# VHH binders against Integrator complex subunit 15 (IntS15), part 11

Target 1, 373 residues: Integrator complex subunit 15 (IntS15), of Drosophila melanogaster (Fruit fly) (q9vpf9)
Amino acid sequence: MSMSIDSNKLLLRKGDMKLDNYPTCAVEALTRLETLIASRNKQNMVMQIISEFIFLERTPKDGDVRKSQALPISQMNLFQEFQLIIALIEYFSRPGRDATRNAIFLSLFGSHLTPQRSKLLSRLISTAVSGSVAPLLSSAGTWMQQVGCKTPLSLEVAQNIVSDFISYSRKTPEQLKQLPMVGPHFAANFMVAVADLYLNEQRSPTLNPPPDALLDTITEWMMENPTLCQASQQPLVLPAGAIAMPFTTPLAGLLRWVVLAPLVSNRSAYSNLHLSLLRALQQLVSSGESTALPSQDLMQIVKSLQSYCARLAESKTDPQADAAYQKCMERFAQAVQIALSSNCITNQIQLLCLLESLPPHKLMKIVIEAHKK
Below, E stands for the ipSAE of ESMFold2; O stands for the ipSAE of ESMFold2 at other seeds; V2 stands for 0.75 times the mean of E and O plus 0.25 times the DockQ between their complexes.

## First folded at step 1 (VHH)

Design a8 (framework vhh_7sr4_2)
Fold by ESMFold2-Fast, scan of step 1:
Structure a8 (fold): chain B 373 residues (1-373), chain A 119 residues (1-119)
Amino acid sequence: as target 1 above (373 residues)
Amino acid sequence: EVKLVESGGGLVQPGGSLRLSCAASGFTFSSYDMGWYRQTPGKQRDLVADISSGGNTKYGDSVKGRFTISRDNTKNTVYLQMNSLKPEDTAVYYCARLNYDFWSGYDYWGQGTQVTVSS
C-alpha cells in the first residue's frame, strides 16, 4: 500500500518526526527532503514523507474495493491548511539552493495532484503573488514548465490568479503589476497558460470572458519586460524519467490567442494586445534576433484555422465570407509578414504551403507571394 | 469516430528491439500530428516521440538515438521502432492524435499496448 500505516510507523521509528505538533512536523519534513530529494534511490521515501507529514493524507482502507481506486484522502482541517501555507511561504523565503527548492516544490505538487493539493497549490501561489515571495514564485514557474503550461493544472492556477487579482478585485494590485520583476519565470508561464485558457473558453460554460484589465496587464508586462516575452519555455528541472512536453514562448502563445480570439470574442480590447505583439515582433526582427515565433507554432495556428474552416464547410458556410475568419486572417497575415522578414524561420517552404491551403485572404496572399522567392 | 489501435508490444530481453504500429481511422490522418505516449503504473502518461503532418520528428531525451517514429499516410499508420531496449522502457505504450487547442479538437489515445523489457 502506498502511503500506508507501516510507512508512517517506519518514519516515526526513526525517532525525529512527530504528528502531534502540526505544522512543526511539516517544517521538519521539508528540511529532511533537502537531503533525501538528491538521492536517486529514495523517491518512494520522499513521496511517503510528503503525504504523511506535510499533507496529512491517508490511503483508502483495504476493505473498500470501490474506494481503492480513490485518490488519497486529506485529514487536514481549514486551520491546518492555513498553517501549511504559512509554513511553505516561510520555507521558500529562507536562503537556499534554487535546484533544491525547485525539486522540493515539484515533489510537493507533482503532476499527480489530489484535489486537496491542487486547492492548496492555488492558495499558496496567490498568497506568494500577494507577498511578492520571489523564491516560491520561481519554483512555481519551474513547476508550471515541468507539468506543462497548457495542462489542466496550470490552467487552474492561471484561472485562480485572474479570479483573485483581476475579476473580483476592486483594483489591480501593485503586486500583480510587479510580478514579471518578482517572478519572471512564473509570469512568462502564466501568460502561456492564460492564453490557452481563454483561447479554449468554450470548453467550460462557467469560464467568464477575459477582463479588459487582464489584457491591459499582459500588454504592460510585455512592453516593460522584453526578456520575459522571449523567455525559453524549456524545463529547467525534470523528474527522473520524465519526457519534456512541447512548449511555446509567451510571445508565441499570446499571438496564437489574439489571432484566434475573433472565433470566440468580438471585443476590441484584443486589438491593443495584438498591436503590442506586432511591435514586439518588429523590434526582435530589427535587432537581428531570432524570432520568438517558431515555425511549429505558426503551423499550429494554420491547423487551428483549417479545423475551423472544415467545421464551417460542414455547415455550408463560406470561410471567405465569415467575418471571424477574415479578422483572424488579417491578424495572422500581419504577424507572418514580420516573422518571415526575419529570415530565421525554419521549414519556411512547408509553412508557406500550409498557409496556401487556407481559404484565400487578400493580405495573406500578398504575404505568401512576397516570400515565395 | 476517431479510433487508434496499437499492436506490436510484448516481452523482450534487454538490448532487444520491438516495432509498434498504430492503425488510425475516423479522421484525415495526413492532416494531424501523431505521437507515442508511455505510462508506467501509478504515473502520468509521458510523450515518447511525435511526428508532424509534414514529417518532422521530436523525441524524449531518454529515447533519442534508440527509438524512431515514422508514418505511412497511405496506410493511415504511425510506427515506433524501438532499439536497444532497457528495463526502464517497460510501460504501456499509447498511440495519440495530437491537438493543442479547441479548434484542433481533443487529443485521442488508443487502448495501449504493453511493452515489458525483462531478462
Scores: ipSAE 0.000, ipTM 0.152, lowest interface PAE 15.4, mean pLDDT 77

Design a9 (framework vhh_4orz_3)
Fold by ESMFold2-Fast, scan of step 1:
Structure a9 (fold): chain B 373 residues (1-373), chain A 120 residues (1-120)
Amino acid sequence: as target 1 above (373 residues)
Amino acid sequence: EVQLVESGGGLVQAGGSLRLFCAASGRTFSSYAMAWLRQAPGKRREWVALITSGGSTDYADSVKDRFTISRDNAKNTVSLQMNSLKPEDTAIYFCAADRGYSLYPEFDYWGQGTQVTVSS
């Protein structure tokens, strides 16, 4: 069952449990977790050690305001937060034991992520990107997949990377340019998350384009790393008995960007990104069991185009808007042709019916007719 | 604090459909990630579907495109729509709640389970 009270006393020396000895107690706790993390029946003890000795949290008392203080309360000052970031960078830079490292990372940030831990996670990942800390970025990539790449947790990490390296930089730092080489799994999952934030009707009825520098960075990543979309599909290194969450590729989200982009932007980077996505899609198809493009994602793009066309029908037709729609359909038809030719699409008949409901486009009509029989 | 009660299980022929419901009691349902897991006779318990507090969904490969998980925070319910059922889907289905990610298949709260039998 649970560890005895005597076992808890043996985890750390009394002197090392004091705030004045921080981050020594956190480092010792991380070392002890290496032996405990493999045991499924010790998970509560692992969480207590992390809360008490690593993040310096306390449980809210009866006198506390329950509405605002239901989560553990951080007692860390700013200097201790800095010390913890350095200690974690050092810890995750150590070679070996990928499954244990990934399990510890998931335990630190996956189970009960307070606003304070969320802030620390974002700072930790930004520091790892700046320092090209490959093992930590690998664990961060695994974490994003396990919590879900489009969840608020992963989106906050993605937004902070954009803030730190794109919004406040005149040029993309060298570390960010090298990210697909240093941490391909993290780079791929970052693209899944960040693609969801822009040019997405579910987030905003106005299709907000990504910042220019972000678009350029992702376009360069995809052009220089044709297999990057496959990086998200690599098997996760987790401890025995752990459940791996399903992966997603950035392909569907980025395809939505290039298909919908003509409606809001005339930047040439979208054309380069489109070509790189077609290459990535062809490689996924040729790799066998890889899911190239889910039919559900393609149908969502159709729905966005239907919404746009419905709004145009209510308003006076703009010649520029018609030209934009034609460009959207040209890019979409090229991707749909590759996806349909792979025979990997469930509900192909439903997808074809939805595509036929869109205003006519020459290439899309050819694609639909080729797959009706 | 949270209690989970499953319903909707039963016997159905291959190719048929069933909808499972999980009713939750407790004040913080909307903050929980909800999951469906199943256990077939002589097999290990496996996860089937997950829906986060934000509404994001994930599925096991064996049920992908056949099963749909959804939640209704106003009614404190999570449901699993099961289509194109196969004999290998026969299992006891459990509803589970977690306030965050569980590295191992252990959740904060579990239901009693509901039997699903698919005849050939």
Scores: ipSAE 0.000, ipTM 0.303, lowest interface PAE 11.3, mean pLDDT 79

## First folded at step 2 (VHH)

Design b1 (from a14 with S56Y T98D; framework vhh_nb_b201; at its last look DockQ between E and O 0.25; V2 from the best seeds 0.00; counts 0 for: DP in h3, pae O 12.1 > 2, SAP .684 > .668)
Fold by ESMFold2 at other seeds, look of step 2:
Structure b1 (fold): chain B 373 residues (1-373), chain A 120 residues (1-120)
Amino acid sequence: as target 1 above (373 residues)
Amino acid sequence: QVQLQESGGGLVQAGGSLRLSCAASGLTFSSYAMGWYRQAPGKEREFVATINSGGYTYYADSVKGRFTISRDNAKNTVYLQMNSLKPEDTAVYYCARDPFDILTGYMDVWGQGTQVTVSS
């Protein structure tokens, strides 16, 4: 007598049959992971299921991580990669609990990704931006906060979005322009990441401005979405046992852009961005553990200005007569004054001492003298 | 039974330094992310630093530049070097393991904690 056997369940029981049932086995694995992640004693099984049935990987059984020979090896072809992207978009688009979606996303794309998983993550997020897939973008925003917006993984995602929507496109797609409304948490964290990529001497030996279209897009986001910089201040929806990482606002990195921009650019968009940043600083709710303007970020701006002034000294140019330096200092003084009045800066005395080391500027001198105690 | 034990806490003057250690017993931790968390009196437990199996590190903004996390896989030990200590660093410091090797993610094993007190 012949029995009907659910081929999906049969193939999941037979490890060597998973390729014949792809992507169905990945979809079934995702569904089963929801229950297994809730079970606290099955975390190693969860990782094995993800590797074997979702990413189709083979891992050496007892490999030593110190040699990186323990990294799994993907067996996916390009068509299976596309099938997985579609399956994940469909899975994350399901109605459901945010904590469950976030648990699955964090389990799939933890901070130590194989090269193949990193590629898939970037393609997945770019596809979600193009499709305005809000639930997936919400999980991606949570992911960026949990792994850190300035880590290599987050910067890779940010660079791929710039490539896909700015560099390869001659004009910014509507889906990117609407990202703050569709996925505000992700948009805020994306801004933290891209702010770190440009006008940042810690990332590049030269002050490279952002592409014009990216600058225009971010400036429009800030003008049109007054609460965007605080989007990550809402409590994270995380699975049981997970601890929320501190949120980060994009204010410090974008401030570096507008303060340093006169050294390399005369684009008027920086003036609009600066105004938006000043307004956001005035409205900030500060916390002792997470600040909008960490003093270390402000000190980085000072170091860049010091380097510029050293070059002025080589040409015997008076910084007080240099229009670019004066504009940098005007913007910086305005932001520092507001940040000090809002108590958004820790270690204020150290910052004030460092600011005194810069060639004098009339407004900055007033700000320093008013806040020395 | 897997256990984490912190040590190296104590009383120190502001501006001073301490080095915390977290030793694992009954556990090989080389494949896991390890983290430090702290809980000040009357506050929620908060993240301090983490290091994954590949050696990548991540820090809370409040400790960046002052604290350094490191690991010694041969000794199954994680360290937290704390420099330029401030009174607001006063807390019980906990070591924790992340079985998914996710920086800043789920922690499934916690130590009992070690007290750090910074006075002036």
Scores: ipSAE 0.000, ipTM 0.357, lowest interface PAE 12.1, mean pLDDT 81
Fold by ESMFold2, look of step 2:
Structure b1 (fold): chain B 373 residues (1-373), chain A 120 residues (1-120)
Amino acid sequence: as target 1 above (373 residues)
Amino acid sequence: QVQLQESGGGLVQAGGSLRLSCAASGLTFSSYAMGWYRQAPGKEREFVATINSGGYTYYADSVKGRFTISRDNAKNTVYLQMNSLKPEDTAVYYCARDPFDILTGYMDVWGQGTQVTVSS
């Protein structure tokens, strides 16, 4: 048995790792995780190494009933958190296989995500955006797809980017503006998540528009990066045996923004975004690639319009005379026309029936009649 | 240690329905992805459906539209509603836990399995 083989087997046990040299023990742990993840019978060791040596978490001892029921507790101070973020940036910046980087990223942030780990993840991704760290952002994009772009964890990451680069920034940094070029898959998944945060009655009782700077940034991304929505459709690079989660494009959520915006805003940026969305949808249709424009998302837009019309009816206002409603329907009809022509909408008959229930609009009526039989 | 116990299997006529349940013993169920796998006699084990802690679901193409996975975290239970059953759905169905909650395909805990038999 060679000394190299014996040394690797001995180093696979957590008891052989040195905790007193942070962040060096975290870097060593990351290296060892690459081999441990490949070993299917070492899953408990992988989880323990991540918790104890990377995130410095402790569980209570068995002999103390009060401590044995506690959640894992971080022992990291703020300086160690900063050291870990720098170490992770350096680790993910190394040349290497995408499948390996993605396996490590998913192992670090895919389970047992305590509030402390969630905060570290958000800081790590914001740092990677600021540093234009393409390999890390590629892994973050894969991560968002795997956990789901609209789940609480992904929405937290998206909200923190908005906070860091839009809400609490004096100006929108160039690094955020360049995100589609540095990490297109992450940018596309970020748009799915952030679109869910605004102009969405499932998240808020009122239709809250996005901050102006965010709207402008997203609009410019779409205008300058015509293939950005296709980035969400690229095959994932995952370790062998992993199951790729289905992708989601940002088209449906951003369409909701532009269709519903006249109800709450007169900003002309929504017209530019709408045009960019129509071009992006047409590009996906023309390429023959399936556009995931779920009818459920479009029906959500119908529901919001129905609620608005119900309010108009309570005040005895005719929706056909309401300029905001007519603008919403014009934008909606244009998008639906393109989507129906491609058969990219699931359950089209149900959607068409719901569209007929809305107060009439000339273009939408033509679109419905052309596609309903 | 987490223990998984499946129930709800049995004999059903083609076109019929069954609902499988998997009860997890342990305090960590709600933080993990849960999946259903099946193994027909003489065949390798195959993926059926999975659901992560946030409710995100994924299905094998062979069952999409017919099967629905769901979870009730308050009862520490995951379900598989199987509709429009076909004879090729006959298998032992296993509940499994993904330790990383992102459907890595590496399951660390398996149940004992429940037999589903679909006859004509």
Scores: ipSAE 0.000, ipTM 0.419, lowest interface PAE 11.6, mean pLDDT 82
ESMFold2 (binder alone), look of step 2: mean pLDDT 85; pTM 0.869

Design b2 (from a38 with S57Y T107A; framework vhh_3k1k_2; at its last look DockQ between E and O 0.01; V2 from the best seeds 0.00; counts 0 for: pae E 13.4 > 2, grease 28 > 24.2, SAP .671 > .668, placed apart)
Fold by ESMFold2, look of step 2:
Structure b2 (fold): chain B 373 residues (1-373), chain A 124 residues (1-124)
Amino acid sequence: as target 1 above (373 residues)
Amino acid sequence: QVQLVESGGALVQPGGSLRLSCAASGFTFSDYAMRWYRQAPGKEREWVAGISWSGGYTSYEDSVKGRFTISRDDARNTVYLQMNSLKPEDTAVYYCAASRYGLDFWAQSEYDYWGQGTQVTVSS
């Protein structure tokens, strides 16, 4: 795997690769990067080659390990962006090792991207969903786990998929409906991201429900693919030097949807989603898996309910007589009971104390008493 | 507020051993992947070793594999680098770094926190 730096540098100089041969120079760069990435201490050269020949940017300077604002400037026109997307689809569709595809994907689309690269990534992934390009979606799933499903870049990808595939006026495309079968890891990570975008007061001052077609799609995914909420036993296939990030279950964010939904919606799909989530929770108990639901996520649900009850008090409405609040609490109590009996919640005592701060609900009281000494 | 403080650097004979420590404060240590880098005089910093937030995954640069061991103690908010069979080419300032992203070895400027460094010198 040892290489002469001078030989590779000479072959990848701008004069050696013709920019008027786009996308050919990007394809050539991709194949050369496979060798260079194996040389773990060539990171700056790899980034320069990616910037200059793949994304057609000015070569970035080496930065300090602290924050830098030396971002590349894209010189691609829209036709070249389309050409690159097609070239990447073809590259990732080739037979090959998962480790190689993941190394290339992570090198192209690391944790800090220019706005131009971020937009191209979103278009690439949406195109891969439309084309059911399983190897690319597998690498995108690994990428999303590594950069974090709730980071701005991942949320941009999720928003782009919603924009591209979810419409009031047309049917949801079959390719999106089949995403869990084609790219299950990416589908799970997409659910984490999109769950964060809706019915989430950390994201928006108001509880904004998901579009109806998105809700229906997610509900169908969960009814047919309950294992999407479970981490794979197989470790991620990562390049040398990369540190595996933990899997994030979609379960926590989707539970927030179904618990808070009665405050803003009467759609029956939330009842179906709720049942599917309860079965996913029960499956964790029956399998003996100890996937943690962070109590912080559950406590955020409590905070949203507290805020709603405070607004009811200001309008002189009794929460115990409010049908929406009662339905929220019924769903919440059912989920909490199963989660507590599976021992998959961190900081259970803190959660139980916070649950007691809500206006009383008969089922929730029973759940709390069953787990409080 | 945030501090990463390396210690344990020393002058040592070839073939000797050292254990470096990096004590963390001011952030939730168990949420972060930890890495060691080193920088020899006149050279760029290079990655040496990394450990996942849980400690279940470790990785090493080829020249140190089998000689160096990274570990973490979340109860003490500390990451360690056990360095055995030291060679003169291991002479460098060693830095620890913390990142919430598992990929940041390609973009050193994106690490969330860095230590100040500890000098390791291997010579007779």
Scores: ipSAE 0.000, ipTM 0.314, lowest interface PAE 13.4, mean pLDDT 81
Fold by ESMFold2 at other seeds, look of step 2:
Structure b2 (fold): chain B 373 residues (1-373), chain A 124 residues (1-124)
Amino acid sequence: as target 1 above (373 residues)
Amino acid sequence: QVQLVESGGALVQPGGSLRLSCAASGFTFSDYAMRWYRQAPGKEREWVAGISWSGGYTSYEDSVKGRFTISRDDARNTVYLQMNSLKPEDTAVYYCAASRYGLDFWAQSEYDYWGQGTQVTVSS
């Protein structure tokens, strides 16, 4: 036996999980994982170490749960959970390589989290926002992109940030206001996620606007950070052999907010956000990006406007005289104009056909004619 | 005062052709999608064809697809329906409509501008 072999066995024994040894065994496990994660053939051992020594989970016995699809059983108490959060913040704050931090984060919180790990992840990220812990937030941003910003995993994190910093706070904390400066990639991915939660008929039977404080925060972020939408385009730093997942900008979802907002709100923040979105779209066009606005997202906006027009027909209200509809269409036409001129919309033919189904609007007609088929 | 006036309805033999016209006045014709409907005796009014305000997109009810062609002439404020290979089942009063609400241009809307209709009869 060598010294390194005996040390690893001793460190990873089950008995090292005593309260006075926790979180020490988790910290040591994290250190050992750095050497193991690069190996393709040790992934089962990595997962066992994470489960047993970091999350304090045990394998279910036949009598504990049904044999198939059994999930690990957490043995953590709330005090140990707090200790782990602090230990993870300290670990990710240490000097080191971005690729290593991202590999560890993705190993801890991969695409298929248990409910208990997902809850802990949300608390960890909220704590990192409060503490302005830039390295952890950078790894969280990478994580959101790799699992998908609009998946249930990412939406849960976004909802918890809104709950912690908007809903249960009288004033928006300075740490949330500074998030674009501390963790720009995470802030951009958070915007993708929250844009999906509000003013979105795919998620709710009614158009529910974002809370006023959230809207104001997002609007200020966009106004004060003109390159924020470009943060989602930066290359990921991943370990060798890993596959980067495609990024998504927040432009499409936030455009849906500003186009549909006149149906439910007259807040001036939406006008400011709209101007910021047009500037951001123009900057992406000039940089050569050709896929900033997916046509499917734009067609969803048309469907929501069509539904509104059906209600106008029932009330015998003229769309040409409906101030809300006219404002929606003015904003929509301005964004579509920029997107069409750059060929940054996929499947433009279908979008143009659907746009012609809406009640006439002077600016939109000009935009469509400029790209006549 | 908005007005849509259909013309061109006639008695025609099966397999024959007919061209309907609908002249519009009292609104900006080039802003509106135009539709044709028909109503046979004792039946509900049904959509036949539609054309977008630009003229670039058309659609047809399945039973007339390939036989009927909708077109528009914005200089004359007129929409047309060219009907070929006519069948007895095409016998109906044909109505022109201008879309007011953008619901879709292939379905009936009680809130559109409507013409008074022109009779088409297909019989041997």
Scores: ipSAE 0.000, ipTM 0.477, lowest interface PAE 11.2, mean pLDDT 82
ESMFold2 (binder alone), look of step 2: mean pLDDT 82; pTM 0.836

## First folded at step 4 (VHH)

Design c1 (from a13 with V96A Q108D H109Y; framework vhh_4orz_3)
Fold by ESMFold2-Fast, scan of step 4:
Structure c1 (fold): chain B 373 residues (1-373), chain A 120 residues (1-120)
Amino acid sequence: as target 1 above (373 residues)
Amino acid sequence: EVQLVESGGGLVQAGGSLRLFCAASGFTFSSYTMAWLRQAPGKRREWVALISSGGYTDYADSVKDRFTISRDNAKNTVSLQMNSLKPEDTAIYFCAKDSSGYYLEHFDYWGQGTQVTVSS
């Protein structure tokens, strides 16, 4: 007995998979991946099956693209793309092991995403949101965690949700109201991605501010589902071979966004979001959830404010006279006060020292003094 | 199979220097962003430095101006030159491969690591 004999039998079985049976061959491929996905020595076979029988891709030839642009070329027509979306919705709705579904999702839409697969992923997730396909949204949430919630891939998914459901709305979209209940992990990771998208000046042009409907949607989510702030800290079913990475909590990401928002905007939607985050933080602290707002995330806010104050110094502006800085510090002090009241903040002494390095603010000074030994 | 093998770690006095090496095999090395991560005792893993397939480099604030990452595509190696070492740099250092070719905080594969200890 040998693994070489088993491999040959598996290769012979591939002969039964015919492209003229699409999307049947894609469904059959997904089923076969359930057996192959756990084996590292079969990664090339997994990728070839996905490319050939699911996405109908072929290797570029000299006449197709330049060597520097050698990406797999999709052979799918629009009807086949539609058939694949339906087949994937049906597949990910089936009962089964979360680890297997998550591993298959990551293999389909991992970090080597072609433009065609990226387009299909966006359509798939939007369809799942509209149809409340909880198992698929769970796998999508895990995928965002594995590729990183602040990576270009996750930001693109977040941008597409904003585009598909929010950009043309003047109020919270009906399709998104139940998302926290249907796919809490996806909703949590979406909020992390969105906060980073609009906070990071390099990725979000200042001429394209977030829609009020986006801020209102997140505010409603936080008011109705405060535990979403810790969803990314819950145990996740990771694919075989996946490496567990540190996660930014939705609370930490959203708080950083709203604390720094006065630097670019005075819109009331940010104030409403901030209030909802303070209420969520208070509830989590009262329940003993010390990890909801880690000290490292608070220290990142300090770093951002230090950078802003350095720029004010170049302009010879006193931070204590700067309205934007004062509003940022007011929001930050309110959050820090609640967080420190838990007595569960790690590196509290280091955090207090960093907070003291910021230009003085009345409420922040009171908060610091209340928690000194 | 993807393999990353780190070397060059050791014991060094504060203010000293070390050079870490990572030998890569099993993939098209020149097409991927390579990175160094570290894990200090009792702390979470943190990113240290990365170098893109195009040669762009980026560094964590804690090591900026002290560490230099470089790559040799002909030898399939990435290296980290560590200068002005501090006791806070004591950690196991891991070489990592990034499948995206972009500046990611998360990497899909890394090796067994090499221990760096900085004494005062």
Scores: ipSAE 0.000, ipTM 0.109, lowest interface PAE 21.0, mean pLDDT 76

